# Ledger of designs, part 268: VHH binders against q9y6x5

Target 1, 379 residues: q9y6x5
Amino acid sequence: LPPKLLLVSFDGFRADYLKNYEFPHLQNFIKEGVLVEHVKNVFITKTFPNHYSIVTGLYEESHGIVANSMYDAVTKKHFSDSNDKDPFWWNEAVPIWVTNQLQENRSSAAAMWPGTDVPIHDTISSYFMNYNSSVSFEERLNNITMWLNNSNPPVTFATLYWEEPDASGHKYGPEDKENMSRVLKKIDDLIGDLVQRLKMLGLWENLNVIITSDHGMTQCSQDRLINLDSCIDHSYYTLIDLSPVAAILPKINRTEVYNKLKNCSPHMNVYLKEDIPNRFYYQHNDRIQPIILVADEGWTIVLNESSQKLGDHGYDNSLPSMHPFLAAHGPAFHKGYKHSTINIVDIYPMMCHILGLKPHPNNGTFGHTKCLLVDQWCI
Short names: E, the ipSAE of ESMFold2; O, the ipSAE of OpenDDE; V2, 0.75 times the mean of E and O plus 0.25 times the DockQ between their complexes.

## First folded at step 13 (VHH)

Design U2 (framework vhh_7uia_1; at its last look DockQ between E and O 0.07; V2 from the best seeds 0.00; counts 0 for: pae E 20.8 > 2, placed apart)
Fold by OpenDDE, look of step 14:
Structure U2 (fold): chain B 379 residues (1-379), chain A 123 residues (1-123)
Amino acid sequence: as target 1 above (379 residues)
Amino acid sequence: QLQLVETGGGLVKPGGSLRLSCVVSGFTFSSYAMAWVRQAPGKELEWVSSIKGSGGYTYYEDSVKGRFTISTDNAKNTLYLQMSSLKPEDTAVYYCARTEYKYSGEWTPFDLWGQGTQVTVSS
């Protein structure tokens, strides 16, 4: 039988939640499998970019999903949550479900993973759910497991996405122990449901399962705001993306806009596109705007000093607060093994290996995940 | 036709309780996120509470935490807001509205509103 893999994402699950809260079901999952304590994600540390990096192995500049909100100056197209279905935005890369589905006698399934309800390279997942945040985890899980069990050609790769604890993290802030305890308990219970469902269906022993996330969450405050209106007139630029990484499209001379912003706040770095630090791998794409503003951890860029979030993400990808975790279980993985860190782009070549797929060119390093796999030599 | 109809408002003394209802027509709210929003005299609209469809996740404004409870009855296709320990500052027109959570971490603008129900808290 061909290998099968289920990739699960709990949006905004910060890695250190595992140290600060109790997860009986997830810990049991980890005990029977492997854990990577910290996953260094890609800059910007946002939902669309990082989820696409997981399934492509590419940095944002390479796969072209460079933010949750984008603008293409040539076509004058906009990308956002309400406008994410145009293949134009996704076609700069080939996600793993497409690669998998193009193989003989294989199909893919998806429950609301970003990009899975869009035909990419004229290929859409054989089975998928349109994104709807109000659909229960149970319904998503039921569909995914049904497809894994009963499809022909067989589903060999599946994705499952859930919006928590991201939504709650934004609302309450990650440091709210009372509310986040409640939310994270629910997440653990969902993991319990997942495991129980797989066992009931006889999938548990043969299915490889990865549980991960796209980014963490940092605490924000009304006392840590950067008001752009204090530095530059709104008529001088178009805002493509706001916080904590603002994408600026100048309406006047770029240098003049830069000069007005460069000293706006000691808690914000201002970069011309060509001066963006190399470590971000966030330069070589036309969808990156001429000027970007990067707020320090916990600072929020605002217009008119208005903000409603107590938690946010999107900051420097070297910050531990931005890092998710990765846990895995199944025939491909060791049992009771813990690893310190990997890069989020490393997940792609690992998944390709597990599924027996030839990976497209990517930025991941397969060597970083060898210690997780039973068929590899751990050096 | 899509419609939201609020009921349950009225006059209540400080410390009292009210239960608001919002009956949904034309769609199943379990497929959407629902919210309560209020507007006090001379003030802007204020988000009060949201419930995420079939998931049952609930969210509250800080000022109403511990006092208000949002819930649904799927069989009746009805949204509720149980209000307790009411304060004069809770006086407002209360609206039920439809929304959704996005990948970006934002909630969609409310695309459907009820007519509102008046809640007055006064001694």
Scores: ipSAE 0.646, ipTM 0.843, lowest interface PAE 0.8, mean pLDDT 95
Fold by ESMFold2-Fast, scan of step 13:
Structure U2 (fold): chain B 379 residues (1-379), chain A 123 residues (1-123)
Amino acid sequence: as target 1 above (379 residues)
Amino acid sequence: QLQLVETGGGLVKPGGSLRLSCVVSGFTFSSYAMAWVRQAPGKELEWVSSIKGSGGYTYYEDSVKGRFTISTDNAKNTLYLQMSSLKPEDTAVYYCARTEYKYSGEWTPFDLWGQGTQVTVSS
């Protein structure tokens, strides 16, 4: 039988939520599967970049989705969450669902994973749902399980995306224990629903399921604002992305813009593109702007007004608050195994191995995930 | 014809209850997130509560949490706001509005509004 994999993302699920809140359904999943306690995501720690890194195994500078807001100076195209359908933005990499369809003559299915409703290298997911945040988890799950059971060629790779706890993390902040407890309990109930649906349909024993996330969340405050307007006049630059990583396209000499910004706040670092720290792997792409501002954890960059966000992400990927977790269950995975940390780019080559696909060149290291897998020797 | 029609406003005493209804026509509200937004005399618009149309996730402004309940009836294309323990500070015109949550964690600006219904909390 061909191996099957369902990849599930709960957006913004910070790893330490597992230690601070009760997840009876997720804990039952983990007891009979594997847990990676921390996943070190790619910089910047944002939704579009990290979701694409999971399915390509590439750093953002290599796959081309370098932020949630991007600008291409040559074509004058702009990317955003309201303008994300142009294949131009996605074509610098080959995501796993495309490889699955082209190498193995198998189908892919998607419930709203970023990029799955876009033709990439002229290939769109065999089955997909156009993004609509108001479609329930149950409807997404119903479609995914229907496609897993009733497709020819068979669906061997499926994805399911859910916007929580990110939406509530932004609105309430991760330190609002009462509100976050309610949201996280509801997510745990959805995980319970997922497992029961797969069992009811006879999928559970033969399906590999990965539950993960793209980033964490940190507490923000009206007392931790960086007013960019106090640093530099709007006439000197075009703002491509704002917070917590600002992407600056100078309208005047780059050095002059840099000099106006570099000492403006003790709570942000200002980088010329070539001076961006090598550890970020965030330099070698034309979509990365000439000047990048990186706010310190919990600080918000604003334009002369308050911020309504009580939680945010996008910060330095070395910060534990930015890290998600990974849990997995299925015939490919050990039972009751815990692992400390992997890199988010390591997920892709692991998934390719499970599906029997030849991975495209990538930044992941298969050795980092081999201890999770029953067909591998761990030393 | 896209239309949101609010009903259920009126005069109520402090500590009382009211139920606001918003009937949707021209689209399926379960395909959108819906919100209640209020405006007190001489004040700015204040977001009160939101719900994903069919998902049941609800969000509340802190001042109304535990007192107000947002809900939907998908079969009737109707959004509700059950208001209890009403205070004079809740006096406002209440608007039903349509919005969307995006991948980036941002809500879109409200793109379709009702005409509003007046709620007055007074002795």
Scores: ipSAE 0.259, ipTM 0.660, lowest interface PAE 3.5, mean pLDDT 91
Fold by ESMFold2, look of step 14:
Structure U2 (fold): chain B 379 residues (1-379), chain A 123 residues (1-123)
Amino acid sequence: as target 1 above (379 residues)
Amino acid sequence: QLQLVETGGGLVKPGGSLRLSCVVSGFTFSSYAMAWVRQAPGKELEWVSSIKGSGGYTYYEDSVKGRFTISTDNAKNTLYLQMSSLKPEDTAVYYCARTEYKYSGEWTPFDLWGQGTQVTVSS
């Protein structure tokens, strides 16, 4: 009988929040399980791309969700918050819930993880909630636990997504100790509720639970703005995504647009697509635009207007401020083990191993996560 | 009861103008962003324009920029879309929709929809 796995994401949970704030419930979870202190995520360090990388084991260029806002010139399709349900965008990869539920005697459940309400390869999660940010964590948890306990064929893989601390991190900035302390205490209480609910339903001892995140958050400021309108006229390009990685589709000669942008700010790198650093693994997809602008940490690209955000993410994935953590508990995991770092793409082959699934081709390395697992020799 | 009700659609000649209205009940604009989304016959939903309910930043899809204006009247709990220089390709059912807020490509889908109002631009 394959083990069961619940994958939980708290959006925008920066790894060093664990050091800088109190988490009694999460610390108890970690003490009885494992912690990976830093997860190196994928560039760009945005929500949709990184959630899809977790569940596919692929870099963004390979799974095709390359940003939260995208454009495909051949089909003339736009991807955005209001147009994210077209399978066209998601079909360049196979997420783990699809692979899982296509196995005999298995199903998958989802509470709002990115992509789980889309029929990817004509397959939608067996049980799912349509995305609705107004639905409480309690209701999401109640649906997930009901499906884990009562489904035929049994739910063996479940996902649970929550919008905090990302939303508050944008609003207050990660350096606002007073407000972020209140936000993070509420999140720790939700983790306590999750564990208590699993214990009450008899799931805790035999369910594997991963608590992780997609990215961190860095402090922004009105003193750190890059004004594109000061450097280039709107008429020369189409803006596909703005900050902190701008995606620029030239309307005139590409070299002319590049030359206007290359000296725009010392706090921004301007890349022609072929010059994007190889370490980003962010070049080989038609959805990546001919020119990208990458702001330095804490800098905001604007169109001659002030920014209302005090925190942001999407920056270079080498920045510690962009890295989440991973904690896990369950029969597959050691107890009280701390691990320094993994790559976010390594989570997928580990999850496939736990579930007894044959992984699709991916960029993860199972060996990086072996020390977390009781059935593996570490080294 | 949460409700969005669109009105103001109709038949108009190319180059003409229409003003769409969306009357909101059961919540206040200041807590949410509002949007117009359209669906042409046989096509997918297409986002048109967004505004924060308090009259914050406005956003427009490229094909309507300079022709359409989104606005709110908080005293009447009403969202508007002023459409000018209408083209046959603007023919669609226009929906008003609610979202929590949108910033820098963050995931925040629309969670409340109206029934839609038909706009037909016949050349």
Scores: ipSAE 0.000, ipTM 0.114, lowest interface PAE 20.8, mean pLDDT 88
ESMFold2 (binder alone), look of step 14: mean pLDDT 82; pTM 0.842

Design U20 (framework vhh_7uia_1)
Fold by ESMFold2-Fast, scan of step 13:
Structure U20 (fold): chain B 379 residues (1-379), chain A 123 residues (1-123)
Amino acid sequence: as target 1 above (379 residues)
Amino acid sequence: QLQLVETGGGLVKPGGSLRLSCVVSGFTFSSYAMAWVRQAPGKELEWVSSISGWGGYTYYEDSVKGRFTISTDNAKNTLYLQMSSLKPEDTAVYYCARTEYKYSGEWTPFDLWGQGTQVTVSS
């Protein structure tokens, strides 16, 4: 029978949460599987970019989802939640569900993973749910497990996305131990429900399951605001994305806008596109704007207003607070193995290996994940 | 039509209790986070408590923690604030407000507000 893989994302699950709180269900999952303690995500450390990097193995400049809000200078299109289903934005890469359906004539299933309700290269997941935040985890799980058991051609790749702990992390902040404890306990219970459902359906022993996330979360404060309106009149530029990475499209000379911004705050770096640090791999795409502002960890960029966020992400991907984790269980994975760090782009070639797919060219390194796999040597 | 309607305010003595209700209509309550925000005479708006409609995740301002409880009845599209051990400092107009979690991982500002309900705590 062909190998099967379920990829689960809990949005905004910071790696350090595993050390600060007890997760009995997740720890039982890890005991008979593998744990990667830190996953170094791509810059910017945002939801759409990192979810697409997981399934393509590409840096944002290569896959084209460079932010949650984008402007393409060549076509003059704008991207936001209101038009996230335009295939134009997603067509610069080939996600794994497309490869799965085209190489092996297998089916893919999706419960709300970013991009799975969009036809990409004229291919959409065989079974999918349109994004709707009101749909419970239980309903998403019911659909995924039904499709894994009752599909022809067989579903060999399935995805499941959940908005927490990101939503609560933004609203309450990651330092609110009482409220984060409650949120994370509920997530651990959902992981318990997932495992129980797979066992009940006879899927558990033959299904590879990856539980991961796209980024972490850091504490913000009304005492750590950067007010752009204090430095530059908004008539001089169009704001494409705001915080903590602001994407600035100048309406006047780029150098004049840069000079007004570069000394605005000691708590943000101002980059001309060509000066963005090479380590970010965030330069070579028309959707990356001429000027990028990068706030220091915990600082929020605002337009003469307060921020309602007590937590945020999008910051420098070298920050441990921005890192998620990866846990996995199944016939492809060792039991009880712990690994320190991988890059988020490494997940894609590992998943292709598990499914027997030829990966598209990507930025991941298969060698980084081989110690997780039973059919590989990690010396 | 999108609408939030608060009820349950009134005059109570210090140490008393009140339950505020906010009935929402025109949208799926469970898709949004809901908040109680208050404004005392001559003061700025002060956030009191929030709840996610889909998960029941709750948070409270420090001055009300342990005295107030936020809850929802998703079937009735109703948000509640149970207020106990009320103090004169709790005297304010109480508003329910909506914020949306976007798929992109961003919270919107409070974009829909009720008319408010007056709570007066005096002897």
Scores: ipSAE 0.015, ipTM 0.413, lowest interface PAE 6.9, mean pLDDT 89

Design U21 (framework vhh_7uia_1)
Fold by ESMFold2-Fast, scan of step 13:
Structure U21 (fold): chain B 379 residues (1-379), chain A 123 residues (1-123)
Amino acid sequence: as target 1 above (379 residues)
Amino acid sequence: QLQLVETGGGLVKPGGSLRLSCVVSGFTFSSYAMAWVRQAPGKELEWVSSISGTGGYTYYEDSVKGRFTISTDNAKNTLYLQMSSLKPEDTAVYYCARTEYKYSGEWTPFDLWGQGTQVTVSS
């Protein structure tokens, strides 16, 4: 039988939550599997970009999902993750479910992972659910496990996405220990339900399961706002994305807009596109705007208004608060092994190895994850 | 002449149901996301639910998931919030608002608001 893999994402699960809260079900999963304590995500540390990096192994400038709100200067198209399913936005890369379906007689299944309800290179996940946040974790899990057991060609790659703890992280902020404790306890219970369901259906012993996330969360405040309207009139630019990374499309000379913004706040860095730090790997794509504003951790960019967010993400990917974790269990993985750090782009070549797929060219390094795998030599 | 008008509020007993409507004028849903935001007496504004302009993506506050359903009728330029299993804690003025939302329910600035409609849940 071909190897099988289930990739699970809990949106916005900051790595250090594991050290500050109790997760009995997740700890049991880790005890018989592997834990990567920090995953260094890609910049911008946002949902759509990082979920697509996990499944392509590419930096955002290479896969083309460079933000949750985008403008393509060549085609004049606008993208929002709230209202656009145009394949155009996703076609700059080949995600793993497409590779899985095209390299052998295999199927893929998806419960809500970003991009899986869109045909990419004329290939859509064999089984999928259109995104709808009202669908319970249990219903998503029931569909995934049904497809894993009842498909021909067999489902060998499956994905499962859940919106928490991101939604609560935004509402309460990660420093609200009372509310975050309750939310994280519910997530741990869902992990327990996942493991129990797989055991009851006879899937657990032969299935590789990865539990990960796309980013972390940091505390915001009404005392840490950057008001763009105080520095530049809205008539001088089009706003493509706002906070904490603002994407500015000038309506006048770029240098004039830059000069109005560059000294606006001591808590914001202003970059011309060609001056964006190389370490971000966020420069070589037409969807990256001529001027990018990057707020300091915990600061929110606003337009003459108060922000309702008590937590946010999107900040510098060197910040530990922006890092998720990765836990995994299954026949491909060692038992009881802890690893300190990998890059989020390293997940893709590791998954390709587990599934026996030839990876598309990518920015990940297989060597970074080989110590997690039983069939690899690790010093 | 951009306008949002909410209707459908009222008094309901715990466990009851209400359907709120918001009629939009001067724009179409395909260009914007729409939201319901509430304010309980003496409390701050609280986001409840959002729907994408195409209706393909819906987002909910955790406390209302499974109880509330957001939907649109593009032909009628009307946004709905179907509320079931209502609790005293749901008592608030409910506002219809225009915004852009992301996949995981992150906020963007609201740029157009309705007048509000009162929902009261009590015995």
Scores: ipSAE 0.007, ipTM 0.328, lowest interface PAE 9.1, mean pLDDT 89

Design U22 (framework vhh_7uia_1)
Fold by ESMFold2-Fast, scan of step 13:
Structure U22 (fold): chain B 379 residues (1-379), chain A 123 residues (1-123)
Amino acid sequence: as target 1 above (379 residues)
Amino acid sequence: QLQLVETGGGLVKPGGSLRLSCVVSGFTFSSYAMAWVRQAPGKELEWVSSISGDSGYTYYEDSVKGRFTISTDNAKNTLYLQMSSLKPEDTAVYYCARTEYKYSGEWTPFDLWGQGTQVTVSS
């Protein structure tokens, strides 16, 4: 029987939520599977970039989804969630569902994972749902499980995306224990529903399931704002992305824009593209703008308006608050094993191994995930 | 000039319906995401719903999901919020705001605001 994998993302699930709240259903899942306590994501720590890194094993500079808002100077194209279906933005990498469909003559299924409703290298997920935030987790789960059981060629790779706890993390902030407790309990109940549905359908013992996230969340405040308009006039630049990583396209001399910004705030680092720290792996792509502003954790860059965000992400990927976790269960995984840290780009080569696929060149290291897998020796 | 003007607020009984309108001028709103944000007496601003201008993706706060519908009429440069099954806890000043809405429902800075319209749900 071909191996099967379901990859589930709960957007914005900060790793240390696992230590500060109770997750009875998730803990039962982990008890018979594996837990990676921290996943070091890619910079910038945003939804579209990190979701694409999970399924390609590439840093953002390599896969081309370098932000949630992008500009390409050659083609004059703008990227946002309003035009994310243009294949141009996604074609710098080959996501795992494309590889799955082309190498093994198998099907892929997707419930709203970013990129799955886009033809990438002329290949779209065999089964997919167009993004609609109003569709319940239950409806997404029903479609995924139906496709896993009733497909020809068989669905061997499936993805499921859920917007929480990211939306509530932004609205309430991660330090609002009462509201976050309620939200996270609902997510744990959804995990319970997922496991129960897979058991009822006879899928549980033969399906590999990964539960992960793209980033964490940090507390923001009206007391921690950086007003960009106090330092530079709008006539000097085009703003491609704002907060907490601002992408600046100069309309005048780049050095003049840089000089106006470099002393704007003690809570923001200003980089010329070539001076972006190597550890970010965020330099070698034409979609990365000539000047990048990086706010300190919990600081919000604004333009003459108050931010409504009580929580945010996008900050330095070395910050533990930006890290998600990874939990997994299934025939490929050990039972009751805990691992401290992997890189988010390591997930892709691990998934390729589980599915028997030859990975495209990637930035992940298979050795980092060996201890999770039953067919591998752990040092 | 860039301007947002809200109308359609008023007094309704619990279980009733209202449609809020926001007329935009000075820009093409199909190029932006638009949002409804409310403020109840003595409480902080609460995001209610957003719509992307080009794709028509909609997102809702949990307490209004299934009861409120956000929509646009691009020919009239008008944003709507159709509110049904109204509850006393929906009582607030409702603002329309311009933002860049993200796939994940991520908040972006609101860079243009209307003056607000009062909605009161009472017997």
Scores: ipSAE 0.015, ipTM 0.290, lowest interface PAE 7.3, mean pLDDT 88

